# Designs tried in a protein design chat: miniprotein binders against q9bqp7. Part 38

Target 1, 240 residues: q9bqp7
Amino acid sequence: VPQNWFPIFNPERSDKPNASDPSVPLKIPLQRNVIPSVTRVLQQTMTKQQVFLLERWKQRMILELGEDGFKEYTSNVFLQGKRFHEALESILSPQETLKERDENLLKSGYIESVQHILKDVSGVRALESAVQHETLNYIGLLDCVAEYQGKLCVIDWKTSEKPKPFIQSTFDNPLQVVAYMGAMNHDTNYSFQVQCGLIVVAYKDGSPAHPHFMDAELCSQYWTKWLLRLEEYTEKKKNQ

## First folded at step 23 (miniprotein)

Design wm1
Fold by OpenDDE base, last read:
Structure wm1 (fold): chain B 240 residues (1-240), chain A 103 residues (1-103)
Amino acid sequence: as target 1 above (240 residues)
Amino acid sequence: SERIKRLEELAKEILRLVEELRKITDDPYVLKLLDYAELLAEFALDAAKRGDLEEAEQMLKWAIEYLEWAVEEVKKLGVSPEEIERLIRKLEEAIRELEELLK
């Protein structure tokens, strides 16, 4: 059990979406403070076993691509992910805020991959918006808050070249989602609560994306794991 | 042992270099590389303190590789050439120290 237990859900917030559908999604800027991000906490609490697996993978890739080829590959993966998020933000943004849609951003296999998911996405409440958990002392930038199949979710978009049909194949992504949920549910900048998460794995070849829906029970289970990672991070930084 | 102490000091130097680079860039890709280099250097420091020299050396090697990668990416971004050159010199010194320890 985490020593510093805190609930993922805020009992003071009503689950009823206040009827004011904000016509415009929230976009709170991330303030760069001494407060650790969700991504930093997760990365800094990776196990030695995870590191060894990653380095073995890197070595195999270097044997196939060369060292420079591997660096280029990694850079391209990062850039493709960034462009995908930019394209999704453009698609999910209200028409009035649509800067000239770079039509080239929309012509990707990843965008094709998520089309069937986007059909079930509505009621966008936040896009690329910062969240802060003041009590647990962490921050994050969430991709999207919207309704998926009529359920309000924190949505996290991921790119992959390999199929990830199971949520277990998404590694720490479930922890990231629940960390954003818990922060948002206790951030004063947000007037609503989220009880569900959604991880969407988009594929480069345009094959149908895999949606990994997380109900309130599954979110609560991953929240406990997140709290343990946050405690590990906090302890590690106190001993330095 | 003298070797353990030198490995610990090298790990601490890498951590200092990571922190210096974080002050000169906000690029998310570079920060990801730096965070991983930091993790590896911390594992190296812990291994050295436990007397696991093989693990410490391996983790330091990986940490330096990611730090070099981060420096090259910062150069591509056109950040202050003078500060980058200073950091490169320090990194080269750290590499030489590791090479000496592996001998």
Scores: ipSAE 0.792, ipTM 0.908, lowest interface PAE 0.6, mean pLDDT 91
Fold by ESMFold2, look of step 23:
Structure wm1 (fold): chain B 240 residues (1-240), chain A 103 residues (1-103)
Amino acid sequence: as target 1 above (240 residues)
Amino acid sequence: SERIKRLEELAKEILRLVEELRKITDDPYVLKLLDYAELLAEFALDAAKRGDLEEAEQMLKWAIEYLEWAVEEVKKLGVSPEEIERLIRKLEEAIRELEELLK
């Protein structure tokens, strides 16, 4: 149990969707500051066991690909994730659809993989938008806020090329979603709140993406775990 | 005790280098590599303070590898070549210190 518990939802804020298709989704710019990001908090609170497992996986990959091959592989995976997010922002933005000119961005297995999910997504409220939790002092850059099958969600898009070690930070995906949700729900740049989350795992070969829906109860459970990670981060950094 | 202090000082120098590199670039990939180097250097500092010299040395070795990787990526960006060369010299000093500690 965290010592400084704080609610994930804001009772003073409406759950009501504003509009099913707003003309321009919110895109709050990420500001340069000293407040830690969600991803930094999660990365900096990795356990030694997670680090040892990651390094063992890295050594196996280096044995298979060589040192330079591994670095190129890792760089390409990072770039593919970046391009995937750019493509989704373009696809989901009404104004970007008419001016889209990057054919290579749209032609990928990852985009094919999510097509069935996108058919259920509507009412996009925010894309690649900054969130800040003033009270708990953390920031983030959420991927998307939209309705999924009629439920307003914070949606996080993930790529997967092939089976990855489960310790490679992938179990933190729900914490990432709820941290964004809690920040958004208490950020004055947003007039509404969100009670559900969605994690979408897309595959390079175009296989159907896996949606992982998180209702309010599940989000509350992960919120407690996020608060513990944030406490660990704060305690760790107080001597620096 | 002397070896512990040298490991602590090396971990602190690696942390300083991480911060200097963060001032050179906002590139998300470089920043990700730097975050790993930072975590490993902090684990090394903690291990040294606990007297676990083997763990401290291993964590420092990994931290330096990520820092070297980050430097390689910054060089590809072509940003601040004079400052990056200065940081490379400081990193080479850190590598020499670790190599002496491993003997």
Scores: ipSAE 0.787, ipTM 0.908, lowest interface PAE 0.8, mean pLDDT 86
Fold by OpenDDE base, look of step 24:
Structure wm1 (fold): chain B 240 residues (1-240), chain A 103 residues (1-103)
Amino acid sequence: as target 1 above (240 residues)
Amino acid sequence: SERIKRLEELAKEILRLVEELRKITDDPYVLKLLDYAELLAEFALDAAKRGDLEEAEQMLKWAIEYLEWAVEEVKKLGVSPEEIERLIRKLEEAIRELEELLK
């Protein structure tokens, strides 16, 4: 049990979005501060076993691609991910705020992959927006808050070259999603709360993306795990 | 032992270098590499304190590799060439120290 328990959901906030469909999604800038990001917390609390598995994977990839080839591969994966997020932000943004859509950003296998998911996405409330949990002292940048199949979700978009049909294959992504949910639900910049999460794994070859829906119960389970990771991080940094 | 102390000092130096690089860049990819280098250096420091020299050395080797990679990526971004050169010199010193410890 976490020592510093805090609820993921805010009982003071209504689950019903106030009827004013914000015509424009929120985009709160991430402020640079000493507060750790969700991604930093998760990365800094990886186990030795996880590290050994990653290094073994790296070694296998280097044997296949060479050292420079591996660096190029990882850089390209990151760049493709970034471009994918930029394309999604453009797609999900209201037409009036659409900067000239770089048509080249829309011509990707990843965008093709998520088309069937985008059909079920509506009511976009936030895009690339910062969240802060003041009490638990962490920050994050969430990809999207929108309705998926009529349920308001924090949506996290991921790129993969390999199929990830199971949520368990998404590693710490469920923790990231619930961390954003918990922060948003208690961030004063947001007037609403989210009870669901969605991880979408897009594929480079344009094959249909895998949606991993997280209901309120599953979110609560991962929230407990997130709190434990945050405590571990906090303890680690106090001892340094 | 003297070897344990040197490994601890090297781990601390890597941690300092990571912090210095974080001051000159906000690139998410570089920050990811730096966070991983930090984690590895912390594991190395812990291993050294426990007297597990083999684990400490392996973790330091990996930490340095990721730190070198981070420096290369920062160079590509064109960020603070003079400061990067200073950090590269310190990193080269750390590499030499590790090589000496592995002998």
Scores: ipSAE 0.769, ipTM 0.900, lowest interface PAE 0.6, mean pLDDT 91
Fold by ESMFold2, fold request of step 25:
Formats: sequence, structure tokens, C-alpha cells
Structure wm1 (fold): chain B 240 residues (1-240), chain A 103 residues (1-103)
Amino acid sequence: as target 1 above (240 residues)
Amino acid sequence: SERIKRLEELAKEILRLVEELRKITDDPYVLKLLDYAELLAEFALDAAKRGDLEEAEQMLKWAIEYLEWAVEEVKKLGVSPEEIERLIRKLEEAIRELEELLK
């Protein structure tokens, strides 16, 4: 039960972009500042139990790969995620499609994995675009805003080496989506709002990605959980 | 006790080192490692204030491991090599303090 509740949706804002809006997706630059990012809030509010589980997993991996092997594995996972996001931005950007597409960037299992999802994506409105919630004082960098099967969504792309067929298996990813959504809906850089979310989990082996659609009601449920995490973060940092 | 105060001061020193590294780079992978070091140092500080010396020591060990990892990654970037060597010396002092506290 958040003490500083704020609505995720803006009733004074349209849920559809104007038909006369430019066809070029928005890309609001992320600026370095002192207010926290969504991902920092979520990381800094991990429970002690979550940290112990992470460290147990880390130790098992180190036993299998060695210390240097584990660090290399972790670095490669991070790099593959970065490449995946860069590839999707390139694929979805009309201005970069013809001139700057890197063939090696597009040759990955993760890109193969999402092909069936991309066929259902249209009307791209924003790519790798900053959002700021001016009242709640947090920022983020959303991956994509586009229509998925006719529904305007905040879309978050994730890589995974293990199947994630259920949204509960995505842990904090739904909180990330609704935090971006709430910020966008109250950010003066955007003239429209979004009421649905989509988490797309792509697989290294090219297996079909799992889409996890979030309607407005589900977004509202996760929004309450996000507000609690943001309150935890704020309270924690006041004592420092 | 004296050990509680030493553990608290070590946790605070780790937090200072995290902030110094953040001033050197904005590389997202390094910043992710530093976020973990920060969280673990904060858990250690809380454990020390509660008098849980074993938890504080474990959290400090893990925080230092993430700091060492972050320093390795910053060295690969080649940014501010003189500042990095200064921070390495401070990190080595923190490691020696923890080793002394463990025995």
C-alpha cells in the first residue's frame, strides 16, 4: 500500500497518436542526472534473499567455468543483450534500414527468435527513448513503443538462454515495463499515452520468443508494486 | 565493539570507492558491477549496526569481489590510468583490513 500513490494512466491524454504525427520514431536522449533510473531502483531494492540466491548461482557457475571463465561468460551475456537491442533498433528504424544495417548484428539466434513477433509489430512510435516521471522523480530508457497485434504497447526486449513461458518467470521485468509506461504517460515530451505492455523473451538458439502481453488491468496491478519499490528506494536513500 | 566500528568504517570506505569509480566512467557494464558492490556494502553496514558480524563480513567480501571486478573492467577501458592505480592501492588496503578482521 504505497504512501505516495499516483495514477499510471493520464485521463487527459489520448491513447492513440495523431494520424498526422511524423513517421520517424521518437528518440528522446537520456541525460545524466541525479534522479534514479528504473533499473537502478529495481536493483537497489533487491531483497537479501534474492542476493543470496544470486551469489549461490554465481558460485556454482564459478565451480564449472572457473573465475575468469565466469567473468567472460557474464561479459558475453551483457554484450549479447546490447547487440540484440542495437539490432532491433536498426530493424525497426526506417532511417537506418537501407544504409547502416550490420549483417553480423542481424545474424543471431535472438533475432531469429523474435521474427514471428516482429511480423505482428507495426506503427513504431518510439525507439530507445528516454522517459521521465516529473512528479515521482525517476527516469528510464524504454526499448520500443509500437502496436502489437493492434494494441499500442510499451515493448521490452529480453534475451534468455532458458525458456520463460510464463510472466511470473520474468521477475522484475513487468515492473520495468509499467515504470516506463507511467513515466511516458506523464512526460511532456510525449503527446500520447500507452495502456498496454509487452515483454518479449528471445532465445539464443532461435526458438520462438515468448510474448507476455499486459493489458491495462495487469499494468495497474504491477504499477502498485513498482510504486512500493520506488518508495523503498527513496526511504533507503534518505538514510544515507 | 571495536570490530563493529571497523566493519562499519570498511563498508563506508567501499561506498566511497564505488563513488570514485563512478566519476571515472559511465560504462554501463562497470556501473552494473558497482551497483552490486554498493548494495552489498549497504547490507554489510546494516548487518554491522545490528551486531551480525558474520553477515557483515560475508557481505563485505562479496562487495570487494565486485569492486575488484569493476576495476579490472575499467582497466580494459584504458581511462584515467593514474586514478585507477590510486584506487587499486585503496582497494588493496580495504582487502588487507578485511583479511585482518576475518582472523
Scores: ipSAE 0.784, ipTM 0.909, lowest interface PAE 0.8, mean pLDDT 86
Fold by ESMFold2, fold request of step 25:
Structure wm1 (fold): chain B 240 residues (1-240), chain A 103 residues (1-103)
Amino acid sequence: as target 1 above (240 residues)
Amino acid sequence: SERIKRLEELAKEILRLVEELRKITDDPYVLKLLDYAELLAEFALDAAKRGDLEEAEQMLKWAIEYLEWAVEEVKKLGVSPEEIERLIRKLEEAIRELEELLK
């Protein structure tokens, strides 16, 4: 129930590719900006209940690993996620050669986990590319825009390890996708728009990744929830 | 109440320390830890303004833990050692204030 509704899709923009589409994926640089990122908005609007659950999980992990062990575990999970995204950008880049890749990036179980998904990915339009919603005043760095099984999607890659060190609601994963989508669809750096989303959850042990496809209707439903979170963030920061 | 005002001022000091650390580094792992410290300090500030002492104290404890963690990570980066030493002293003062409030 947002007070200031805004459409996720741009009626003045085509969702169909044309002959002038770029031959290499877009990579719009992320510039330092005072406006908030998608991930900061979502993190800063966590409820007290979500924080309590996170702290309970941390206490259990600290009992098992010790405080230093927990901090090392958490740092390693963060690094593995970073390396996973770097590897996927490298794999999906049309200019990459085997000599230009760090072989250690390709040894991850997460990369093995997504191989069956990557076979269905084509027509990569953007990789690790900045998006900005000038009207709603937020930015993001989307992972990938490509066709998945013939549908042009904003694709977000997630790692899953049991347990996850930074607990967020599974509800927030779709919010990230639609926030990137809405920003891209209204960003003058992009000449086309995307109406579908895909969340890919990869597993450390190499087990087949789980794809979650989001059609335009589902994206619109999550867009409303994103707008509520963005309004909540904006009001909190106004009153400080 | 003086106790509520001390909790409110401690939450504000933690928020100032978060901002000072953001000026020292843009390391994404450190920034993630600082975002959590900020959220918890903001919860504490709101709780103190409502007079909820138990909530304010709990949130301050967690905020300080994230801030300590962030400082550890910044020290590993080896950036601005004089500035980091100054911030460590301020953090130690904040920890002592919280310990006195918990008595």
Scores: ipSAE 0.773, ipTM 0.905, lowest interface PAE 0.9, mean pLDDT 86

Design wm1
Fold by ESMFold2, fold request of step 25:
Structure wm1 (fold): chain B 240 residues (1-240), chain A 103 residues (1-103)
Amino acid sequence: as target 1 above (240 residues)
Amino acid sequence: SERIKRLEELAKEILRLVEELRKITDDPYVLKLLDYAELLAEFALDAAKRGDLEEAEQMLKWAIEYLEWAVEEVKKLGVSPEEIERLIRKLEEAIRELEELLK
C-alpha cells in the first residue's frame, strides 16, 4: 500500500470524442530534464532476484553464442525494437511522407505479426508523445493513444521472441502502461483522458501478436503497483 | 573491514564513471547499459555496507562488465575520443582494483 496514493483518473476530463479534438495525432516533444522516466523508475527498482535471473539468462546465452555473439544479438534485438516502434509510428501517422524509409521500416516479422491488431485500431490521438505527471513528477514517452475495438486506449507495442499469451507474462509492461495513462490524465498538454490500456506483444516470426486489454478496473489495480515502484525509486534516490 | 571499504570505494568510482559517460552521449542503447551498471554498483555498495563481501564482489564484476560494454558502444559512436580514452584508463584502474580484491 503506497503511502502517497493518487488517483489514476481525472474527474474533470472526458474520455468521449470531442468535435474540437485535432485531426492530427499529438506528438508532445520529450524534454531532457532531471525528472525520472517511467522506464528508468521500473529498471532502477528491479529486485536482486530479478537481476540474478537476468544474469543467469545472460550466462546461458554467452555459453551458446560467445560473448561477442551475445553482444551482437542484444544489439540487434534493441535495434529491431527501435525500428518496430518507428514503423508503427509511420503506419499510424498521416504526417509521414518519406515512403522509401517507411518501406525499409515495414519489412519485418514484427509488423506482419501486428497486422490483425492494426485493423482494429482507429481514432489515433497521440503517437510517440511525451507525458508528464504534474504532481507525482515523472515523465514518459507513450507509444500510441487510439481506439482499439471501440475503446480509447494507451497502447504499448512490445517485441518478443517468446510467446506471451497471458498478461502475467509481460511482467512490468502493465505498470508502464498505467504510468503513462496516469501521467497523460494529469498532463496539461492533453485535454482528454484515457481509462483503458492495451499491451500488444509482437513476434519476430510474424505469428499473430497477442493483445492484452486492460479495462479501467485492471488499470486501477496496476496503478497501485506502479505507485509503489515510484515510491521505492523516490526513497532510493533520496538517500543518494 | 579494509576489504569492505575498498569494495565500497570501487562501487562509488563505478557510479562516477557511469555519470561521466552519461555526459558524453544520450544514445538510448548506451544509456540502457549504463542503467544496469548503475543498479549493480548500487547493489554492490549496499552489500559492502552489510559486510557481504561475496555479493559485493559479484555485483561489482557485473557492473564493470556493463560499463565495459557501454564504453565499447560509445567508441562505435565516435564521439569525444579524448574523453573516452580518459574514461577507459579509469575503467582499467577499476578492473585492476577488482582483480586485486578477488585474490
Scores: ipSAE 0.780, ipTM 0.906, lowest interface PAE 0.8, mean pLDDT 86
Fold by OpenDDE base, last read:
Structure wm1 (fold): chain B 240 residues (1-240), chain A 103 residues (1-103)
Amino acid sequence: as target 1 above (240 residues)
Amino acid sequence: SERIKRLEELAKEILRLVEELRKITDDPYVLKLLDYAELLAEFALDAAKRGDLEEAEQMLKWAIEYLEWAVEEVKKLGVSPEEIERLIRKLEEAIRELEELLK
């Protein structure tokens, strides 16, 4: 049980999206502060077992690709992810901002992969927007807040070369999503609350992306796990 | 043991180098590499403190590899060439120290 329990949902915020469809999605810039990011917290609280698994994977990849090949592969994966997010931001942005669509960004298997998900995405409220949880002292940059199948969600877009049909195969991504939700729900820059999460795993080959919907109950379960990771991080950094 | 102390000091040096690199770059990819190097160095330090030399050495090796990678990436970005050169020299010293410890 977390020592510093904090609710994921803000009881002071109405669950009803106030009907003011913001004409423009929120885009709050991430301020680089001493405050740890969600991604940093998650990375710094990886277990030894996770590290060993990753290093074994790395070793296998190096055997296949060579050291330089592995570095290039990793760099390319990162770049592809970045471009994918940029493309999604462009797609999900209001039409008036779309004039500068780099058509090349849209010509990816990842974009093809998510097309069926994008059909169910509407009511975009935030894109690449910073969230801060002042009480729990963490920050993050969320990819998207939008309605998915009529439910307001924090949406996190992921790229993968391998199928991830199960939410469990997304590693710490559920924790990331709920961390963003919890921060957003308590960030004064946001007037609304989100109760659902969505992880979308896009595939390089253009195969249909896997949506991993997280209802309020599942979000609450992962929120507890997030709090434990945050506490672990906090304790680790106090002892440093 | 002297070896434990040297491993601990090396882990601390890697952590210092990570922190120095964090000051000169904001590149998300580099920061990811640095975060992982930091984690590995922390595990190495903890292992050394527990007297698990094998784990400490392995974690240090990995930490250095990721730190080298981070330095290479920062170098490609063209950020602070003089400072990067200094960090490279320190990293080379750390590598030599690890090599000596692994003998």
Scores: ipSAE 0.793, ipTM 0.907, lowest interface PAE 0.6, mean pLDDT 91
Fold by OpenDDE base, look of step 23:
Structure wm1 (fold): chain B 240 residues (1-240), chain A 103 residues (1-103)
Amino acid sequence: as target 1 above (240 residues)
Amino acid sequence: SERIKRLEELAKEILRLVEELRKITDDPYVLKLLDYAELLAEFALDAAKRGDLEEAEQMLKWAIEYLEWAVEEVKKLGVSPEEIERLIRKLEEAIRELEELLK
């Protein structure tokens, strides 16, 4: 049980969308500060076992690609992910705010992969927007807040070359989503609350993306795990 | 042992270098590499304190590799050559120290 328990949901916020759905998605800039990001917390609290698995994978890849080839591969994976997020932001943004859509960004297997998911996405409230949890002292940049199949979700877009049909195969992604949810639900910059999460795993080959829907119960379960990781991080940094 | 102490000091030096690089870049990819280098250096420091020299050495080796990678990426971004050069010299010293410890 977390020592510093805090609720994921804010009882003071209504789950009902206020009728004034802002016509424009929120895009709050991330401020550089000493507050740890969700991604930093998760990365800094990886286990030795996870590290060994990653390094073994790296060594196998280096045997196949060479050192420079592996560096190039990882750089390309990162760049492809970035471009995918930029393309999604462009797709989900209102037409009036669309900077010149780089049509080239839309021509990807990843974009093809998520088309069936995008059909079920509506009511976009935030895109690439910063969240801060003041009490728990962490920040994050969430990808999207929108309705998926009529349920308001924090949506996290992921790229993969390998199928991830189960939420368990998404590693710490569920923790990231609930961390963003909990922060947003208590961030004064947001007037609404989210109760659901969605992880979308897009595939490079254009095969149908896997949606991993997280209901309020599942979010609450992962929230407890997130709090434990945050406590571990906090304790680790106090001892340094 | 003197070896444990040297491994601990090396781990602390890597952590210092990570923090210095973190000050000169906000690039998400570089920050990811730095965060991983930091984690590895922390594991190395912990292993050294426990007297697990093999784990400490392995973790330091990995930490340095990721730190070198981060430096390479920072160079590609065109960040302050003078500051990077200073950090590179310190990193080279750290590499030499690790090589001596591995003999």
Scores: ipSAE 0.778, ipTM 0.903, lowest interface PAE 0.6, mean pLDDT 91
Fold by OpenDDE base, last read:
Structure wm1 (fold): chain B 240 residues (1-240), chain A 103 residues (1-103)
Amino acid sequence: as target 1 above (240 residues)
Amino acid sequence: SERIKRLEELAKEILRLVEELRKITDDPYVLKLLDYAELLAEFALDAAKRGDLEEAEQMLKWAIEYLEWAVEEVKKLGVSPEEIERLIRKLEEAIRELEELLK
């Protein structure tokens, strides 16, 4: 049980969009500050076992690709992810429909992969928007808040070269999603609450993306795990 | 032991270098590398404190590799060439120290 329990959901907020919700998705810039990001917290609280697994994987990849090849591969993976997010932001942004969509951004297997998911996405409330949890003292940049199949979700877009048919295969992504949810639900910049999460794993080959829907119950379960990771991070940083 | 102390100091140096690099870049990719280097250096420091020299050395090696990678990426970004050069020199010193410790 977390020592510093905090609710993921804010009882003071309605799940229903207020009629005053702006038609334009929120895009709050992430400010660099002393406050740790969700991604930092998760990365800094990786287990030694996870590190060993990653390093073993790295060594295998280096044997296959060489050191420079591995660096290039990793850089390309990161860049592909970035471009994918940029493309999604462009697709989901009402205003960017007016900007010449970089057609090159839209011509990706990842974008093809998510097309069936995008059909079920509506009511975009936020895109690439910063969230802050003042009490728990963390920040994050969420990819998207939108309705998926009529349910308001924090949507996290992921790229993968390998199938991830199970949410468990998404590693800490569920924690990331709920961390964003919990922050958003308590961030004064947001007037609404989210109770659901969605992890979308897009594939490079254009194969249908896997949606991993997280209901409120599952979100609550992962929230507890997130709090534990946050506590671990906090304790780790106090001892430094 | 003197070796433990040297490993601890090296881990702390890597952590300092990570922090210095964090001040000169906001690049998310670099920050990811730095976060991982930091984690590894922290594990190294913990291992050294526990007297697990083998783990400490391994973690330091990995930490340095990622720190080098981060430096390379920052260099590509063209950020603060003079500061990067200073950091490179410090990193080279850290590498030499590790090499000496691994003998």
Scores: ipSAE 0.792, ipTM 0.908, lowest interface PAE 0.6, mean pLDDT 91

